VH-VL binders against Autophagy-related protein 27 (ATG27). Designs and how they scored, part 8

Target 1, 150 residues: Autophagy-related protein 27 (ATG27), of Vanderwaltozyma polyspora (a7tfh9r21to170)
Amino acid sequence: LKCANNRVLRKYHIDKHSAKKSVARDTPPSKTTEKWYVNPCEEHPADDIYDGCDKSDDICGIVMVDLPVFNKDPFVIKRIEATDMASFTATEESNALVLRYTGISWGQNMVAANIRYFCDKNSNEDEITSSIWANNDISIIIKGPSGCKK
Key: E = the ipSAE of ESMFold2; O = the ipSAE of OpenDDE; V2 = 0.75 times the mean of E and O plus 0.25 times the DockQ between their complexes.

## First folded at step 1 (VH-VL)

Design t9 (framework fv_inotuzumab)
Fold by ESMFold2-Fast, scan of step 1:
Structure t9 (fold): chain C 150 residues (1-150), chain A 126 residues (1-126), chain B 112 residues (1-112)
Amino acid sequence: as target 1 above (150 residues)
Amino acid sequence: EVQLVQSGAEVKKPGASVKVSCKASGYTFTGYYIHWVRQAPGQGLEWIGGINPNSGGTTYRRKFQGRVTMTADTSTSTVYMELSSLRSEDTAVYYCARELTYYYDSSGPYYYMDVWGQGTLVTVSS
Amino acid sequence: DVQVTQSPSSLSASVGDRVTITCRSSQSLVHSSGNTYLSWYLHKPGKAPQLLIYKVSNRDSGVPDRFSGSGSGTDFTLTISSLQPEDFATYYCMQATQFPLTFGQGTKVEIK
């Protein structure tokens, strides 16, 4: 989406940053990797995205399992993408900028995603500090300059 | 050895609920969907629904929506199917089956079921 | 929902016979990925169903060469080139191109 045209988002540095995180968990005899990319503003060009994400994605999440019983190539067990086509709202809470996406398609399911930005003026980049995908709800917490007002 | 082992036979009265378990071993539990399929006496195979053990995400056939619940416990590598408001027509052998996932097609249609549980007979009678 | 119909519903055959079972879908089974998600299963009384063929023509690991699948769009066939004693069973096709997953009504292969 164009963040400069949104009356809430235009007040924040969110149009200058993206966030990405790869977290690996040992699930013996396999490994599970969860990758998240968040770039809601089209003013910020896609930079260093994950394979399986698109540069037009606002949100991209990929969960992969390394399955040594087959060919040792990681298999995607779930993947989700959100763009401006999803229903979107931006609201201000105490200490946080909250972006909510609803109506994200995931197979036969409809998923909602909440992205909560906390201001960190001492950081030059946004950091995904938490990402939880349970049932049909995604909750992502980001700390960094995007949560700070201009 | 890849196996799906199901719980034992159940006899229930109309209106009751039944919860059938399916314990996976010999493979990465979170890498495969688990489907439930039943066969009533003298009838063919009928798909009930499936669950992604990694996310807990479920897909149910419309006629069972509202009375079937599928859950997964990753700590025990076990999937459960609970069917409520049982009727005599629910008398059937219930099977769990594993579905292979494909790279980048995780949100598409399910492909096939390669490993099946031994089946659980559920009898609904008064 | 996509309906899947098998023919015949039953057939009688002898060991060594060539057996053909047909599966017809109410809609094309070609998925947007270009794959066609039709599979075949063997089922015997007292046993779990067993995968034979997936994506129309691919044999599952350990399935004998006498089993072959073919077809496209809405019309599919399972062929057993030379029936063996262990092949007397009920056969099911299944489509997985659209939800809900649907099975054919089954074809019972009986000893003549």
Scores: ipSAE 0.000, ipTM 0.478, lowest interface PAE 15.3, mean pLDDT 83

## First folded at step 2 (VH-VL; framework fv_anetumab)

Design a3b (from a3 with heavy chain N31D; at its last look DockQ between E and O 0.56; V2 from the best seeds 0.00; counts 0 for: pae E 9.5 > 2)
Fold by OpenDDE, look of step 2:
Structure a3b (fold): chain C 150 residues (1-150), chain A 123 residues (1-123), chain B 111 residues (1-111)
Amino acid sequence: as target 1 above (150 residues)
Amino acid sequence: QVELVQSGAEVKKPGESLKISCKGSGYSFTDYWIGWVRQAPGKGLEWMGIIYPGDSDTRYSPSFQGQVTISADKSISTAYLQWSSLKASDTAMYYCARLPEYSSGWYEAFDIWGQGTLVTVSS
Amino acid sequence: DIALTQPASVSGSPGQSITISCTGTSSDVGSYNLVSWYQQHPGKAPKLMIYEVSKRPSGVSNRFSGSKSGNTASLTISGLQAEDEADYYCSSYTSSSTPYVFGGGTKLTVL
């Protein structure tokens, strides 16, 4: 997204930051790692992105499964890539900046992504505090400077 | 009835200043962008810039940045396009047009157009 | 100035269907469903015919339709009528320093 060309997004510091999160959990007999990278604004270059993500991705979600017992390398079972800005909406609600992406391919399904930015003036970095799947939609909560108005 | 009414045709000489106007009526003037579009004789439409009268947020095309000034007076629902020093190459029809704003924050299409203002610049 | 690419002219006979293409890049037509089409008769202001690729404003004939594939948007006029003879311009939102851009225009002649 060219955030400067969006009347809603230009009000926020979202053009200066990105957020990422990697969470691993035991899923016997495997280990599952979920990675999220969120960088909606092209004004902020995509640096230090996860393998499998593109620098052009506004949202990149990766789910990897590791089967150590079988001496196999981790493999990606799910990937979300959101680059289609035609399906994008930005709204201000409940003291949050909400970005919604629809029509995201997720395997054989089309899903939506909701990213809610909450302002944290005490932080200089965006933090993904939550990533939850519900009804085939992914909901991501980010707390940090991006959610703060300029 | 929603409409944009532009000021009359102008005949000017190079070096002269000019300010043309676009008055909106029939809608909330402050809730829509107003854009200016140039059309040189026999040529296509050129996006010049837009202004949001509600807060005077103004965006210019790089080609017209610094060449013209776009402004608005919301008290009289009027947008303006002005030159400090006209050139012969400024000869063209100038349209103002209303540009709605998406809930997403994007710009929609120009749904209402003024009748155009012909500006002729010649020595 | 940057412009979307349109054919200079197209022609068709009454009753025929014609299509006008509008080719952009991944920075405009390819990435956004914000393509619009305008009709301009000689000496008149442009009129919005299609917006958001395929949506038709009220009052616009259903003979006008729009679509997009990749970086190319298309305006289709079915059941061509004499009154359709005009210049047609596409436009799109862009992610460049220019938020909006027009195509070069297409002159439609009804034979």
Scores: ipSAE 0.406, ipTM 0.805, lowest interface PAE 1.6, mean pLDDT 91
Fold by ESMFold2, look of step 2:
Structure a3b (fold): chain C 150 residues (1-150), chain A 123 residues (1-123), chain B 111 residues (1-111)
Amino acid sequence: as target 1 above (150 residues)
Amino acid sequence: QVELVQSGAEVKKPGESLKISCKGSGYSFTDYWIGWVRQAPGKGLEWMGIIYPGDSDTRYSPSFQGQVTISADKSISTAYLQWSSLKASDTAMYYCARLPEYSSGWYEAFDIWGQGTLVTVSS
Amino acid sequence: DIALTQPASVSGSPGQSITISCTGTSSDVGSYNLVSWYQQHPGKAPKLMIYEVSKRPSGVSNRFSGSKSGNTASLTISGLQAEDEADYYCSSYTSSSTPYVFGGGTKLTVL
């Protein structure tokens, strides 16, 4: 996204930051790792991204399964990527900047992503504080400077 | 009904100032960009710049930066295009047009056009 | 200046199909699905015919269709009629500080 040309996004520090998070879940007989990377603005160059993400992605999500009990190497089961000008909206809620991406293909399904940014003036970095799946949609909450107005 | 109504034709001399208007009605004036487009006689369309009347965010084409002033008065749903000193080369038809946002703050297409204001500048 | 290139003129006979091209770059037409087409009859304001590459506003005939491939967008008019004789302009979103540009225009003549 060229965020400086977007009327809503240009009011925020979103073009200076990215966020990522890795979450491990116990899914017997396996373990599942979910990795998220969010960098909506092309003005902010991609850095330190997860293996398997493209640097041009606005959103990259990777789900891996590890079967250590069976001495099996980890493997990727799901990859979700949003790139350049897809179907998306940026809106303001009362205390959050909301980005919604739709029409993201995942296998035979279409996925939407909702990214909510909340301002945290006490932080120099964006932090993903929640990543929740509901009915093939992903909701991600980010706290940090990007949710703060200029 | 949604419409843009522009001020009438102008005949001016080089060096004179001019301010032409574009009044929007039938829609929420502050929720759409207004753009100005020039068409010299027998020539194509050139966008000059756009303004978002809700917060006065104004963007100019590099070819027109510093050459004209785009403004709006949202209390009367009117956008303006202004010259401080006209040149003969400013002779053209000037259109205003409404530009909806594509994805909440992205530009899309000029869906409603004013009827045009002919500006003639001759010595 | 990210001008879009159109042929200066095209012509066709009544009932036939014609296509008008609009060539940009990977920084505009090639990267975004925000191409539009305008029809302008002499002495009249432009009229929006196609937006978002291929969508038609209400009231525009389905004889008008749009597409793109790579850096080139195309307007196709099928079943050509006398009233289709006009100038046609494409436009596109750009990634520059000038967020919108027009093509040079194409004069369509119906023979």
Scores: ipSAE 0.006, ipTM 0.600, lowest interface PAE 9.5, mean pLDDT 83
ESMFold2 (binder alone), look of step 2: mean pLDDT 90; pTM 0.925

Design a3c (from a3 with light chain S96R; at its last look DockQ between E and O 0.05; V2 from the best seeds 0.00; counts 0 for: pae E 11.9 > 2, placed apart)
Fold by OpenDDE, look of step 2:
Structure a3c (fold): chain C 150 residues (1-150), chain A 123 residues (1-123), chain B 111 residues (1-111)
Amino acid sequence: as target 1 above (150 residues)
Amino acid sequence: QVELVQSGAEVKKPGESLKISCKGSGYSFTNYWIGWVRQAPGKGLEWMGIIYPGDSDTRYSPSFQGQVTISADKSISTAYLQWSSLKASDTAMYYCARLPEYSSGWYEAFDIWGQGTLVTVSS
Amino acid sequence: DIALTQPASVSGSPGQSITISCTGTSSDVGSYNLVSWYQQHPGKAPKLMIYEVSKRPSGVSNRFSGSKSGNTASLTISGLQAEDEADYYCSSYTSRSTPYVFGGGTKLTVL
């Protein structure tokens, strides 16, 4: 997105930041790693992205499974990407900036993503505080400077 | 008042080069996309491409990719459409038009149009 | 060239209501609420009449309305007037890199 050309997004510092998160958890007999990269604005080039993500992605989600007991390399079981074909809306809701992506490919399914930005003036970096699937939609909460108005 | 003013009609021969212009006024030229639309005689509208004058980001329709060049000079609030070698089939009315800010997240409709530039290419 | 499908022509008498259809695919009209309609009088530049399926720009008569169902968008003109005689084009968003496709156009004749 060219955020400077968006009536809502241009009001926020979202054009200066990206957010990413990698969380590993035991899922016996495997280990599952969930990775998220969020960079909605073209004005902020993607530099350090996860393998399997494209620099052009507004949203990239990767779920990897590691089976150490079998001495196999981790493999990707799920991938979500917001591409040029995804639709988008930006709205201001109470104390949050909300980005909604629809038409995202998730395997053979089409899903939506809701990204909620909350302002944290005391932070210099965006932090993904939550990533939850509900009703086949992904909900991501980000706290940081991107959610703050200019 | 917001307006787009295009350069005058052109009469050219095949093989000649051409550059037509579209000047914006009454708004921040650098913060809105400018698109070019072709309309052959008696035919419909064809989207050619768009440019964001603020950073010269340019997008082309697949049908016109490599066939024309879209550019802009933000210092004089002007967008350009140019051909290196015209063909008879390039005969058409060419419109420039402004895209408003994103509302549903992507490009809006063309809300302001230039008056059009008629380009005639004949031997 | 890929275009949205419109009827070549429609006609109506003054005071009547007419509808122009615009049929696309699930990748354009069916996927996004970013359908626009333009009016073009002979020898004139197009004029935006409807955007985002059903929104009307300021200055456009409330006789013009838009809707969408599935892969088909519709422009309805109520209380048809002589001045409404023109060509009408629909358009839809397709992608970020290629944002627009136009319909083939519809000639509206007021009888």
Scores: ipSAE 0.016, ipTM 0.623, lowest interface PAE 7.2, mean pLDDT 88
Fold by ESMFold2, look of step 2:
Structure a3c (fold): chain C 150 residues (1-150), chain A 123 residues (1-123), chain B 111 residues (1-111)
Amino acid sequence: as target 1 above (150 residues)
Amino acid sequence: QVELVQSGAEVKKPGESLKISCKGSGYSFTNYWIGWVRQAPGKGLEWMGIIYPGDSDTRYSPSFQGQVTISADKSISTAYLQWSSLKASDTAMYYCARLPEYSSGWYEAFDIWGQGTLVTVSS
Amino acid sequence: DIALTQPASVSGSPGQSITISCTGTSSDVGSYNLVSWYQQHPGKAPKLMIYEVSKRPSGVSNRFSGSKSGNTASLTISGLQAEDEADYYCSSYTSRSTPYVFGGGTKLTVL
């Protein structure tokens, strides 16, 4: 009910969706896999969330590296989790719903995340179209029904 | 045919008030943000502010907050830019421009521009 | 407000390719794929040429293309023609000055 009680979020279809993305890149001499899960309302978590993420996460980001010379499971090199609604604000920008999370721990650093939802009524699912790490700020862009007003 | 048609050129004195207009046609006026952009003679483009005519949500560039008033009358599909007291430095070309429909999934870019209104303020 | 940096002028001969740069920061060009380019002929309103870094609106020639690397966006015009002579402005979404910031403009001269 986290989103239903928020004055900004209750105006949007955001309480009905979650979004996942997994991308693998060749980064010689390694292979890098980046996984994202975004579910700020926690009402309908994905059934098959990534190992290392929790269904109660608002945001989970995991970066894993596989090195050819190692005969081991891939290593996690980055893990970002945000689970506390009290640590975020919801605002409206021109044609975007913005959720800003602060106070996210990453190693010895504190990280902020900005999740921007753009309305796309032509899609029945949210799609993560961008994820960028800049200094201690994370910018995630999602297109889909969640960014549309009710 | 989507079009923005602006009011005609204005010649004014410092201290006078002015209201210029931008009429949209060929689309659902209330579903698109309308922005105002200033271009001083020989200079570049400056964003002034935007309005969503559907609910009159209005947002200003910090440089123009308190300097102008942006408004709209959705019943006649028209947006306005107003000064209560013009200065000589307000001499410029003023454009209105449309952002893509809110629900289209487009990121923001001004896709349709009015022809411009030249405002000349001189003593 | 914070302006995006463009060269003041560029020039090229007919048939050549020319590139105009637009340099911002990690708070605008670097953080978002929301860069657009506008063409403005003298006495005319600007015309949208590129949006979302590299997408062309209907009716814009495929001679115009856009790209981005880091904090710098680029507009490339191939097969340069006399009518391409105009001012070109980039713009970007920014968390600092919502919704947009413009570049200072680049005057393209076709020799």
Scores: ipSAE 0.006, ipTM 0.588, lowest interface PAE 11.9, mean pLDDT 82
ESMFold2 (binder alone), look of step 2: mean pLDDT 89; pTM 0.922

Design a3d (from a3 with heavy chain Y102W; at its last look DockQ between E and O 0.07; V2 from the best seeds 0.00; counts 0 for: pae E 8.9 > 2, placed apart)
Fold by OpenDDE, look of step 2:
Structure a3d (fold): chain C 150 residues (1-150), chain A 123 residues (1-123), chain B 111 residues (1-111)
Amino acid sequence: as target 1 above (150 residues)
Amino acid sequence: QVELVQSGAEVKKPGESLKISCKGSGYSFTNYWIGWVRQAPGKGLEWMGIIYPGDSDTRYSPSFQGQVTISADKSISTAYLQWSSLKASDTAMYYCARLPEWSSGWYEAFDIWGQGTLVTVSS
Amino acid sequence: DIALTQPASVSGSPGQSITISCTGTSSDVGSYNLVSWYQQHPGKAPKLMIYEVSKRPSGVSNRFSGSKSGNTASLTISGLQAEDEADYYCSSYTSSSTPYVFGGGTKLTVL
């Protein structure tokens, strides 16, 4: 996204930051790792992204399964990539900047992603505080400077 | 009925200043961008710039940046395009058009057009 | 400004189907589904015929359709009628310094 060209987004510091999260959990007999990288604005070049993500991705979600018992390499079971501005909306809601991506391919399904930015002026980095699937939609909460108005 | 009504044709000399207008009616003027489009005689459409009357956010094409001034008076639902010093090359039809805000902040398409204002600049 | 590339002219006979191409780049047509098409009759203001690549405003004939592949958008007019004779312009959102850009225009002649 060219955030400077969006009336809403240009008012926020979202063009200066990205956020990422990696969480691993036991899922017997396997281990599941969920990775998220969020960089909506092209003004902020992507760096230090996860393997399997593209630098052009506004959102990259990866779910990997590791089966150590079988000495198998981790494999990606789910992936989200969002770059299509045509499926994007930005709104200001209840002290949050909300980015919504629709029409995202997730396996055989079409899903939506809701990214809610909350301002944390005491932080220099965006932090993904939550990533939850609900009704085939992913909801991501980010706290940090991106949610703050300029 | 949604419409944009532009001011009348102008005949000017080089060096003169000019301000033409575009008045919207039938909709919430402050919630839609207004764009200006130039069309030189026998030529194509040129995107000049846009303004959001709600907060006067203004964007210019690089080609027209510093060459014209786009403004709006939301109290009377009117957008303006003005020159401080006209040139012969400014001779053209000028259209204003409504640009809905797509997906809360993006530019969609010009769905309503004014009738155009012909500006003729000659010595 | 850089314009989207359109053929200068196309022609067809009544009843035929014609297509007008609009070629851009990955910074505009190729990356976003925000292509629009406008019809302009001589001495008249442009009229929106297609938006978001393929959506048709109310009141626009279903003879007009739009599509996109890669960096090229296309306007198709089926069942060509004399009244379709006009100039047609494509446009697109861009991620460049110019948020919006028009094509060079295509003159459609109905033979």
Scores: ipSAE 0.658, ipTM 0.871, lowest interface PAE 1.1, mean pLDDT 91
Fold by ESMFold2, look of step 2:
Structure a3d (fold): chain C 150 residues (1-150), chain A 123 residues (1-123), chain B 111 residues (1-111)
Amino acid sequence: as target 1 above (150 residues)
Amino acid sequence: QVELVQSGAEVKKPGESLKISCKGSGYSFTNYWIGWVRQAPGKGLEWMGIIYPGDSDTRYSPSFQGQVTISADKSISTAYLQWSSLKASDTAMYYCARLPEWSSGWYEAFDIWGQGTLVTVSS
Amino acid sequence: DIALTQPASVSGSPGQSITISCTGTSSDVGSYNLVSWYQQHPGKAPKLMIYEVSKRPSGVSNRFSGSKSGNTASLTISGLQAEDEADYYCSSYTSSSTPYVFGGGTKLTVL
């Protein structure tokens, strides 16, 4: 997104940061890794992205499965991306800047993403503190400078 | 010492106007949302609305939109809850409460509460 | 009416553990880790006991703990004491722009 052209987003430091998180889970006989990358603004160069994410993605979610018991290399089983046909809205809530993306494809399903930014003036970087699937939507909470007004 | 001090109890008749107050002290008043919560006699808590005194951004529960006015005077660190025409059903305890500092990265929870203002509306 | 369902009452004996439930929907409790719990003694203002599902403010006993599973949040009080007798309210952030919702409240009786 061109965040300087958005009436809501232009008020925030969101155009200066990206956020990423990787979580590994034991899912015997496999090991599952979930990776998230959030970089909504084109003004912030895509950097340090995960393999399997496109530089143009506002949101990239990757689920990888490692099956070492079966002597197989890790592979991606799920990918979530914002497409150029996805709709989005930006709203201001009590303590949060909220981005909602709809029309995100995940296999045969269409899902939505809710990204909530909370300002933390004491942090130099955005941190994804929550990533929860509910109601066929992914809800992501980010604490850091992006949610702070300019 | 961080505290919210509310105005004293009120006894009113239906149709009268009323403004009650909530004064914050010991912190930067303009950086914290102030909410109002109603508790009818013997009943639970019900959120009415919130205000950000820094810019007067005010938001209401759908149940209270148009029923009350929430305002603030940041120069004296005070938030207000106002009725233009009280009803007997407005009899309740009214609390003001503070959310964490807007820029703290804290989530939505009322961390400091006023002592309450009892409003009694009867003929 | 409110969207969060709590039992009207719960009881326990001193030293026991008790759990109070708070059931919402996939659009509030299920979507966010933004559930809070408040304790209210008779005649007093509510006191924040738990925020963000499981975090305790400074000064709150570690006998109080919180958790969430699906659309239901839970407050657990271990080592129940007479002073824990109070009303308990859950609260959740919703999927709308600003509204907060409270549960209907649970009266905890220490037998």
Scores: ipSAE 0.013, ipTM 0.667, lowest interface PAE 8.9, mean pLDDT 82
ESMFold2 (binder alone), look of step 2: mean pLDDT 89; pTM 0.919

